# VHH binders against p49116, part 330

Target 1, 238 residues: p49116
Amino acid sequence: EGPLLSDTHVTFKLTMPSPMPEYLNVHYICESASRLLFLSMHWARSIPAFQALGQDCNTSLVRACWNELFTLGLAQCAQVMSLSTILAAIVNHLQNSIQEDKLSGDRIKQVMEHIWKLQEFCNSMAKLDIDGYEYAYLKAIVLFSPDHPGLTSTSQIEKFQEKAQMELQDYVQKTYSEDTYRLARILVRLPALRLMSSNITEELFFTGLIGNVSIDSIIPYILKMETAEYNGQITGAS
Below, E stands for the ipSAE of ESMFold2; O stands for the ipSAE of OpenDDE; V2 stands for 0.75 times the mean of E and O plus 0.25 times the DockQ between their complexes.

## First folded at step 20 (VHH)

Design W8 (framework vhh_brivekimig_d4; at its last look DockQ between E and O 0.76; V2 from the best seeds 0.80)
Fold by ESMFold2, look of step 20:
Structure W8 (fold): chain B 238 residues (1-238), chain A 121 residues (1-121)
Amino acid sequence: as target 1 above (238 residues)
Amino acid sequence: EVQLVESGGGVVQPGGSLRLSCAASGFTFSRYDMSWVRQAPGKGPEWVSSITGRGDVTLYADSVKGRFTISRDNSKNTLYLQMNSLRPEDTALYYCVKGGYYPWKKTYDLSSQGTLVTVSS
């Protein structure tokens, strides 16, 4: 029954591939995005309320919201990832594909609109100067969304979302007491996450995964993989 | 000392089947995700498949999906790879490795002997 999140859930340290290549390439982008995906999934699985929902519910919930969590992660880590540089490289590649007639005009239009919406979302979050606590609660609100089709335990998920909303409200009111409208400004950014296409996110960031595995297959794996091994992998410990 | 001993390789014709085994010792087997990695002559290592420590979730490279099945028996400290519908392109030295799938992990500890699988008509 305690608080939904603890201080351990606020920490969100992304480790980038090293060294930064002289020229950005699909491999660097995919490795960077993969590290963020793994970090986001391990963040979600570490939450006691998430663990309490059970394994099938957990997988269904994350499959429904992974793109929203990933997009929040992109916004939170935009500076360390050099996201604006990555998106610029992708736009340049798309312009080359038009000239070489490699993609349909409708698909390119969809992808460019998605990039624009992603840039706008990340810029709006930077303008609001969202802190680590706020990001953690926003991710929890997105994770515990009861309105995705096919979910079980919807009542429990809704209660967890309400708890995340209350904890965000309490945090913002205490930490930003002179900014009466901060909570409202933050919350009205969340609907933009539903505009992000998971299909296009895979195309932009996850082309070239080792083994050509799909995100849909990786998600259940990350949720069940050994945490101690993962922690050692990202810290360099054996 | 960690020890991984692969077995079950051999020569088989295209379309055939083999079952590889990996006997693990020197570590708590059930606490680690495990993988199969293969290396064709003159080529770099290629990730094939991974399985979670409990054995409840598996991943496969697209090149082997639907043909290969990874499994484990934690009571016997043994990892398995059932290979069906084998193709000449599957010819390689197959290694059991400690650790799971990570897109940023480009190198593997292939210090074990491995087990040779040769698919030829």
Scores: ipSAE 0.792, ipTM 0.917, lowest interface PAE 0.8, mean pLDDT 89
Fold by OpenDDE, look of step 20:
Structure W8 (fold): chain B 238 residues (1-238), chain A 121 residues (1-121)
Amino acid sequence: as target 1 above (238 residues)
Amino acid sequence: EVQLVESGGGVVQPGGSLRLSCAASGFTFSRYDMSWVRQAPGKGPEWVSSITGRGDVTLYADSVKGRFTISRDNSKNTLYLQMNSLRPEDTALYYCVKGGYYPWKKTYDLSSQGTLVTVSS
């Protein structure tokens, strides 16, 4: 069989809302995040192996790993998104809620810790100077994770994950031959993704826009929406 | 030119049902997701429901979930909205919109006539 990923899967270009507001409001943040979410899911569905799993399995898989995919996307697009500024803005917005005693002390702590984890993860990825190919393979490894509860076709998923891992290994060996431990340094970052709460991520990035539609509900729709229509909307061509 | 013509609106009592239709022309209907958007008097447009081009996946606003059903017949270039258990708050002008659901979208191309749904006792 051919490779799991092609060069077409390496391209991951996020189009930000324009114009950027003077003050990063909740809408801008949520729109940016939503665009990234859509891009991430469309990336996933463009992989032939993903398609081969079938609709039900695909949906379940993405539901299980969307937070991790999204977080990798944040890291990859951190510069384009001005992620540090976005996170700062989120914190500022939260401060208002804190002052109004809308959140418990424990919840505030949880949210702030989550933001810290996001920032640290993205910083760590930047420090490693992860390239587009490496991100693509990492996303594939995360996507094709067979250890989520409730998944079907786990054997196939595992095979795809293995293939992604092998391709990443080959790429790193070829591209970074002088850095013997680069692969290990990259892979050791993946566990951090599992420590991040999808619920908190959803609350931080999506509550302002989605509000009445959960990520869980929108996932099957994003996976099946028309590509041409999507592209037109995201690029502003329509 | 894209043309969308809504029909099926009317006056119904609370708990009643209506079925809206939208006749589409001027584009390859099956290649585009479609949506219903409504605008109540004095309010901005509100997304109601979307359906994929192939009709295999639907999405609903929480406010209408379980009561409304979006569907399409690509052979007839027609979009439908079955509305059951109607409530006064469902009163609005309903528009058929070319395009799918996007969480960030606040403005919709409401160039069509729309169809008025009035729910009142």
Scores: ipSAE 0.845, ipTM 0.922, lowest interface PAE 0.6, mean pLDDT 93
ESMFold2 (binder alone), look of step 20: mean pLDDT 85; pTM 0.863

Design W9 (framework vhh_brivekimig_d4; at its last fold request DockQ between E and O 0.89; V2 from the best seeds 0.85)
Fold by ESMFold2, fold request of step 21:
Structure W9 (fold): chain B 238 residues (1-238), chain A 121 residues (1-121)
Amino acid sequence: as target 1 above (238 residues)
Amino acid sequence: EVQLVESGGGVVQPGGSLRLSCAASGFTFSRHDMSWVRQAPGKGPEWVSSITGRGDVTLYADSVKGRFTISRDNSKNTLYLQMNSLRPEDTALYYCVKGGYYPWRKTFDLSSQGTLVTVSS
């Protein structure tokens, strides 16, 4: 009962490392992506409906959908992150790897296809001019997906997803009342997220994490870490 | 004032075990994520492990995962590091640090004494 999201869940401000280096390197890309991952996970854990699912369920849920949330975050924050510049740097590194025989042709093809799909997704979202409220509800719809394998409490998850869909519908109808098909155009974008490979995302954006930790190890940690300390990190007081 | 006092270091042969302790005071221990950081001779600090304030989730650097176990006893304000299957590469001064894991954090407050672990063949 009550709205699924409040205005506090619409705010999604990514703070980037400063200054941007002259040449983008794996460490800058990884730090930037990590800030987005932490922001996305703390966004999810702040939602009362998510908290109501319990610790095991919400960890399983985020492990299943983290890549989709991350991809929505990339689209939402593409300008702040200079995502096009990051992707161009990655493509340049792949071209060098071909000339030095460091990667197989099949792997390079998979990675290039993934980059293309990511660019197309971000471009389609920018063309629709998706606003912050719409992004918040889209992230909630993706988060509360009951159809991932191995989830418990799927009835409750489905109920929360339906609530997110209803609230998005109400928002779009009120705010874009003369655009009859806006909701449909927005929702048709979501299936593309399931085509994004978490393995490739980790390789592209999370190579060189301090300690060489894996994303699936970090996720349960972020969900349980002290929020007060994290909030101090994102305000830049360090 | 925040104070962290490490103990339990020593000399051990490869394959041996040690248990480090860190006594914490001057802050509400249970409300803070905690970390172990080590510094080998001539090298910069290396993050080893972190644990959440409640002690329910742990993280490990790949170099120590499966061999080291971080834990805490909030009733005693004490952080622990159980080190098994020790290798010469684990030789370092080990520090207890207030705060958790962040992929962008490059500096650590290593103002405590630390505890020296020497793994000699």
Scores: ipSAE 0.747, ipTM 0.900, lowest interface PAE 1.1, mean pLDDT 89
Fold by OpenDDE, fold request of step 21:
Structure W9 (fold): chain B 238 residues (1-238), chain A 121 residues (1-121)
Amino acid sequence: as target 1 above (238 residues)
Amino acid sequence: EVQLVESGGGVVQPGGSLRLSCAASGFTFSRHDMSWVRQAPGKGPEWVSSITGRGDVTLYADSVKGRFTISRDNSKNTLYLQMNSLRPEDTALYYCVKGGYYPWRKTFDLSSQGTLVTVSS
């Protein structure tokens, strides 16, 4: 009956390691990406509608959309993360691999195109000057996408997505009343997320995960881990 | 004071099995994720496995996946690690650690005594 999101869901504060090193190695990139992934998933966990879907459903949902959610997070946190620097470092690491003949020409092209798409998407979002509320609603729209294969409770998911869309519409009309086409400009960016490969994203950002775990395997864990402990971890208390 | 006491280590041949236990006290066990970490001689600590507070989700390092099983009994404040198909490279001091899996975690609290697992022919 109530709104899908509250003001508490607008807060999306990513904590980065400090100070930023001169050289960004694979571990630094992975740590930064991991922090964002955990933050994004805990954000999803904090939404009552997400909880209402049940553990099996919300696990499958996150598995289906984690790349899109992560990418929106990259865009939102691009400045704090120094995303351009991270991407440059990734490219440098790839160049080393290229020099070592570890990648085929086709693979190099695919990976470079992916990086380009990521950068373009984030730049486009920055140009639109998307605010925290808009990001929250966009993340919700992406999260509650019923059109992924293998999902259960698709009608309920669709309902939540519609709520997110309506709340976004109301917010934009209220906050940006003089910009009649802002909503459309924002929503038209979402299809770009579906063109990005989750496998390539995982390869670029998460190859340095401790224990070489997959994103697929870590998703259920993050969704069920103790929240209090996580909060303590990100605040430096643990 | 948080106390973790590991046991169950020993000497086994390759392909053998061991079951490690960790008795926990000094905190609400069921409200904390737990992990196993090992340290081989001359090497740094290696995360092995984690389990959620409720015990409903587990996570494993690729090096032990399919061979090790982490579990817990919250009524006994005990963490377990069933190790099957042991290999020489599994030789290490095994530590029970309070806390879950965090990729950005730089250090592990290895203040406990640990339990030694030796896999050799």
Scores: ipSAE 0.918, ipTM 0.962, lowest interface PAE 0.5, mean pLDDT 94
ESMFold2, look of step 20: ipSAE 0.732; ipTM 0.894
ESMFold2 (binder alone), look of step 20: mean pLDDT 86; pTM 0.872
OpenDDE, look of step 20: ipSAE 0.881; ipTM 0.942
ESMFold2, fold request of step 21: ipSAE 0.744, 0.708; ipTM 0.900, 0.887
ESMFold2 (binder alone), fold request of step 21: mean pLDDT 84, 84, 84; pTM 0.852, 0.855, 0.851
OpenDDE, fold request of step 21: ipSAE 0.915, 0.915; ipTM 0.960, 0.960

Design X1 (framework vhh_7qbe_3; at its last look DockQ between E and O 0.93; V2 from the best seeds 0.83)
Fold by ESMFold2, look of step 20:
Structure X1 (fold): chain B 238 residues (1-238), chain A 119 residues (1-119)
Amino acid sequence: as target 1 above (238 residues)
Amino acid sequence: QLQLVESGGGLVQAGGSLRLSCTASGNDYAMAWFRQGPGKEREFVASISRSSSYTYYADSVKGRFTISRDNAKNTLYLQMNSLKSEDTAVYYCAADQFGRYRAPNYDYWGKGTRVTVSS
């Protein structure tokens, strides 16, 4: 019985659209977010344990957790993405939407609260200096969550999650032996991911401030994509 | 590929101080100092996380050396105080692309800067 993840699953390199526009716009933000989403889905699909669950279970798992994986990806790639700059541009677009009466005041409040929570999460992860191996295991723990409603094969999913937890524990103890509480510090950040709204993430990153794109509805198609098509979406070469 | 260039080495009297610098072509890395003394194997000196939140020191330098970084300048520092003859070595800057401040191996290395501590 081999490890849940190999070293190939630790590599998570996001390539940003080039050139970066002087003024960030909806197209740049959406392309950047799309690359991260496809990179995250490619990562999940490449895991042998994920492949072993079968297509229906894979689709159900990803539908349940894609926003958590995406949010972990934002935190991991925050520096290369210039995420603070992207969020500032989104706030500016929200201001314009208020002027044009495109969003209700109640919706604006929800979206601003979500942006603040996202910023706080990413800042806390950066302050903890979560490394690439730790991110890979955290993503695996999030991916193999057996407690989502409607899942089948929950016993097998739970076993994979336990394996991810055990491998993270072994990794942290071996790598950061001087810090006996590091695992606990890392794991207490995960509940914040469950508070992130898929609906608002779609509005912030995938449809701009005009409306929503349902990532949930396209997950089955994303997971069935050929590898060459994935690479095109990740790099923008398609 | 990340480029690392050390500087600030030289001759110093025992009990003296010296500050080493390492200029990098990027800052999204956990970084460390290593050293190799005459007739000795390369050994860990100190490391620092990407955000500077975490540092770690070899017991032989604890309390005497301070690692720090300035991410705006892409520069790593090693302040060496109370130098001993045993600190004579070539000092190397190293970086880990996965952000491990306790990395078991490092992906990028500088060419080193010589420190000689005379009695």
Scores: ipSAE 0.747, ipTM 0.887, lowest interface PAE 0.8, mean pLDDT 88
Fold by OpenDDE, look of step 20:
Structure X1 (fold): chain B 238 residues (1-238), chain A 119 residues (1-119)
Amino acid sequence: as target 1 above (238 residues)
Amino acid sequence: QLQLVESGGGLVQAGGSLRLSCTASGNDYAMAWFRQGPGKEREFVASISRSSSYTYYADSVKGRFTISRDNAKNTLYLQMNSLKSEDTAVYYCAADQFGRYRAPNYDYWGKGTRVTVSS
């Protein structure tokens, strides 16, 4: 049995739509988010262990954890995305909706809290200076979570998650040997991902693009999308 | 492809101070300083994480050198105090694409700047 992840799984490069508009409109935000989503899902697909679970199980896993993967992706790509600017733009757009009385007070609070949680999570990850390898392993741990309802092959999924954990541990111990608590510091960030609403994330980042179509419903199609087609989306969506 | 350009090298007396700079074409990297003295192998000097939250120093420079960065200016610095003749070397800036301030190897390198400490 080889390692769960290889060096090829560490690279995670997001290409932003070009050119960046002077004003970040809903389309730009949605397009950027879509590219990240595609990248995240195709990253998962590139893992041999993921492939070994079969199409049905793969789809179920991604449906269960896409928000967490996406959020980790946001954190990892925060710099290239200018995430703070994007989030500010989202807030600005929400303000317009508020003025138009389209949202209840409670909903506004929920959405704003979610945005805060996203920003806080990303800032915390940046402060920890999570590196590319650590992100890869964290994503794997999140991906191979056996505790989602409706999953098949849970024993195998758990095995893969344990493998990801062990590899992360070994990596951190080897790379950051002077920081004996680094592993603990980064792992304690994972629960924050479970507190974030996938519905709100979808509303914030994807509503302008997919309309009434849910991310859940398009996941099977994204997973079946060819890399060339994906690359076409990256280059042609601007 | 990240470009790194060192500057600030020169002649300085023992006990003196010098500040090196490294300009980068990007700031999303963990960065480090290395040096190579005459007839010596290249050696690690100091490293700094992307957000500057973490720094690491070689024992030979600990307490005398300070690594820092300004991400807004895409610039890495090395403040060198209490310089010794043993610090004479060409100093190189390096960057790790995966953001490891303790990278086993670095992907990008500058051309170096010469520091000479006279006794």
Scores: ipSAE 0.855, ipTM 0.932, lowest interface PAE 0.5, mean pLDDT 93
ESMFold2 (binder alone), look of step 20: mean pLDDT 85; pTM 0.876

Design X10 (framework vhh_7qbe_3; at its last look DockQ between E and O 0.92; V2 from the best seeds 0.82)
Fold by OpenDDE, look of step 20:
Structure X10 (fold): chain B 238 residues (1-238), chain A 119 residues (1-119)
Amino acid sequence: as target 1 above (238 residues)
Amino acid sequence: QLQLVESGGGLVQAGGSLRLSCTASGNDYAMGWFRQGPGKEREFVASISRSSSYTYYADSVKGRFTISRDNAKNTLYLQMNSLKSEDTAVYYCAADQFGRYRSPNYDYWGKGTRVTVSS
């Protein structure tokens, strides 16, 4: 049995829509987010172990963890995305909605807390200086989580998760040998992902693009979509 | 393709100080300094993570050299104090595309700047 991940799975390059507008509108934000989502899902698809689980199980896994993968992607691509600027723009757009009394006070709090959590998570990851390999393994750990309801092949999924964990451990020990607590330090960040609402993430990043269609419902299509096809659609829409 | 340009090299007396700079065309990289002295192999000097949260130094320069960076200016620095004749070398900046400040293999390299320490 070979490694779960190879060097090809470490590369995670997000291409932003061009040109960047002076004012970050909802369309730009949604397009950027959709590109990241696509990249994340296709990253998962590129893993042989993921492919080995079969289409139904694959779809179920991604449905269960897409928000976590997306969030890790946000953290990893925060610089190229200018995530802080995007989040500020989102907040600004929300302010308009607030003024129009479209949201309840409780909902506003929930959304703002979610944005805060996102920013905090990304900042914490940046501070830890998580590298590309570590991100890849963390994403794999998140992807191959057997503790989601409705999953099949849970034993196999668990095996893959353990493999990801072991490979991460070996990598960190080898690369950062002087920092004996680095592994623990990065793993303790994972629970934060489970505290984030997929619904709120969807609302913030995708509502302007997909309308009433859920990310959950489009995941099977994204997983079947070819990269070239998606790139063509993105370039045509800009 | 990341471009790296070193500057700040020159002649300095033993015990003196010098500050090197490396301008990068991007800032989303872990970066490091290397040096190659006359008749010697290239050796690691110092490295710094993307957010500057982590630094690492060769034993030979620890306590004398300080690596730092300004991401707003896309610039890497090496403050060299208490310079010795043994520090004479061409100094290179390097970058790792995966953000590893303990990179086993840096992907991008500058052309180098010469530092000469006279006794």
Scores: ipSAE 0.848, ipTM 0.930, lowest interface PAE 0.5, mean pLDDT 93
Fold by ESMFold2, look of step 20:
Structure X10 (fold): chain B 238 residues (1-238), chain A 119 residues (1-119)
Amino acid sequence: as target 1 above (238 residues)
Amino acid sequence: QLQLVESGGGLVQAGGSLRLSCTASGNDYAMGWFRQGPGKEREFVASISRSSSYTYYADSVKGRFTISRDNAKNTLYLQMNSLKSEDTAVYYCAADQFGRYRSPNYDYWGKGTRVTVSS
């Protein structure tokens, strides 16, 4: 009955592709996003409570929440990623698609609303100065959500989520004792994650305007990768 | 690895003011100031969050010192007013890699700048 997360689960260091191009392009954006995705999956896989749930449950949980984990990762790594620059480049590509009549006005509206919500979420997290420990617990709360349809072991998952919530509360009260409302301010940001479309995230960060990549389909293979191959994907070394 | 370089130390008369600067090689960190007086342990002075939304001060300096930062210049400041002889110390800039402005343990440290408060 040890803690859900240890200090080793707090480290979350994203390395960007090198060299950074003078002008950001789709390939740089996709590589950067892929590194974040693999870092997020490696993080989840390293948690003993996650490992204890078994492969089928692991796959089901990550399929249900990968976009929320990815979005938390974007907020946590926004500065090292230069996320505002990436989003500006994406907006430029969308404007070209309108001019070329490649996307419907309704789709453009949906995508722009998603970008605005993502920017608002990331800005709110930055203004709160969410720290690395808080991000780790928020990611655990999102990962161990018992509410997703089709899950087995729901009671065990709920117990792990409650443990993550308790550990976050204890951490915030100890570290930021002068701010009695900090936990509430942090937790009220989580519902915004459920508003993020995984389909639009795939289009924005993984396929751009030229196609679609189903992250849902590759998750079982990512979770089963050998450690050496996994680290190569995170760093781009192989 | 983050590099931190303090400047602005010197000799000042009691009741005077001094502004310390710390130039950093990056700014995605919560940062703080510490000091070590003669024969004393290093002690906390002040800290500031990455966005500057939050600051925290040791009781001994609250109301007299102001921490601030300019992220465009990668620079941390400590404005020190109403200086006392007890403020004589080497002042160190520090940074927390996890972004905690109330950090129990800072990961990066400068080499320090000496402040001497006379009479």
Scores: ipSAE 0.730, ipTM 0.886, lowest interface PAE 0.8, mean pLDDT 88
ESMFold2 (binder alone), look of step 20: mean pLDDT 85; pTM 0.871

Design X11 (framework vhh_7qbe_3; at its last look DockQ between E and O 0.94; V2 from the best seeds 0.83)
Fold by ESMFold2, look of step 20:
Structure X11 (fold): chain B 238 residues (1-238), chain A 119 residues (1-119)
Amino acid sequence: as target 1 above (238 residues)
Amino acid sequence: QLQLVESGGGLVQAGGSLRLSCTASGSDYAMAWFRQGPGKEREFVASISRSSSYTYYADSVKGRFTISRDNAKNTLYLQMNSLKSEDTAVYYCAADQFGRYRSPNYDYWGKGTRVTVSS
């Protein structure tokens, strides 16, 4: 009933911690990534179709797809985040861990491969000039994925995903009517998201979180936050 | 608040060339040129995506006008060749906050620069 997304779901504005340190460090990277994570969760929680699935289903969906949503957020916000600079700083820290023998050679190779795949994904999205509406619909397609194991209400989730796909198709056809292949060009980017490891994303961006917590474990708490608390976490204010 | 300032307008004879510039106070926008001739509604001229990978032109200017941008300088350009008297207009630059190079509605507008093409 009605469109899956409204204009409030297209606006996706990330603000970076200020001031930017002369040398990027783990704390700056983790705060920047945390703001993006909270912005992404706030976005998902605000969708009426998501709310209609109920709290337990919401938690299960977000646990299954948070890394894909986060990766789409990285691509969408790559310029404002100076993501290439952040990734270069992470590579420098990895080089230090080689010198200090903190990580195995196999792990370092795996992490570096992940960084290259992430860079390639973000660059491909930038070269396609994916717009804010397209990102919103891509995020919805990723969020309402019925094929994750352990989900309930998969029939309803599938219907919402089909609605997101239909709305994306209609949007692209109307907005970019002269480019008959744009939808196909965009959709073939999505499989790369499933290759991104949530474990490695946590290592790259979320080292320095207080305690020994994983993103998976904090998702139910993030989804229950009051809106004022969310805005504080997104902007870094208390 | 994005600010857009056009420059480069002036008087030119038919068949001549002009280059318009639009300086932006920021980047990361899809951008376009529009124009408004005497007694006419504002009409689309050309647009360019954030990365410059995609451009689109009105039929009336295809092959004569070239849109481009320099993101390091936050500057949008319109190279206008083989000018005709019907190209006489105030030219406006515009920007779309959602990055649509085929935007139905632009969010930010400059005040315009006047181009007069004499026969």
Scores: ipSAE 0.728, ipTM 0.883, lowest interface PAE 0.8, mean pLDDT 88
Fold by OpenDDE, look of step 20:
Structure X11 (fold): chain B 238 residues (1-238), chain A 119 residues (1-119)
Amino acid sequence: as target 1 above (238 residues)
Amino acid sequence: QLQLVESGGGLVQAGGSLRLSCTASGSDYAMAWFRQGPGKEREFVASISRSSSYTYYADSVKGRFTISRDNAKNTLYLQMNSLKSEDTAVYYCAADQFGRYRSPNYDYWGKGTRVTVSS
């Protein structure tokens, strides 16, 4: 009956590939994104409540919300990632595809709008100055969403989500007592995450690395990955 | 490990102005100023969020002091106007690693810079 999150769940430190290339190539972008994805998944895995749901439910839950978690991660790590630069590089790479007529006009529009939405979301979060605790709780709220199709243990998931919400509320009231509307301002940003396409996110950040393999298909493997192995990838990746 | 270095302290006459600076090795922190006067406990002065969207001031300095930051330069500032003898203190820069401009406990501290206001 303890808290859903502890102080250990607040820390969210992304290590970027080193050295940073002069020109941000597809490999660098994909590697950076992969590290963030791994960090996000392993963060989820570190939550006792998440573990309590069982492997099958855990996998289904992450499959349903990985894009939202990833996007929150982008926002949280925007500075260390130089996200604006990465997004600019992605756009630049897309220009080549456009010139080669590899994409339809409609698809180009969709992709560009998605990039805009990502940037806008991250900028809005930065402007709100969302802190590490708030990010942790927001990620928990997103993670423990019972309204995805095909989930089991939905009552338990809902319970965890409510707990995350209550803890966030208590935290915000305690920490930012002078700002009575801060909680509302924060929570109203969550719907934006549901409007973002996981397919487009995957295409933008992961296609160069995983090829024809979907994020959905590799999630079970990421969740089973040992922390040491993860850390090795963080430190060993060029 | 974040390093904080304060500067800009000195002697100033009552009613005068002074601008303090704090250089940091990074900009991804909420930051604050504290001060400790002679024979007094350390007290909060002002804080600022990472994007500068939010600021907070102690009642004793409201309207006289302005906290600001330049993230491109990784520098925190405290503009002090209408200085009083009561403002005499060592001023410390502090940072919160989680980005809380209303932090209950700041993680990093500078060594401080002395401000003396003469009557």
Scores: ipSAE 0.862, ipTM 0.936, lowest interface PAE 0.5, mean pLDDT 93
ESMFold2 (binder alone), look of step 20: mean pLDDT 84; pTM 0.869

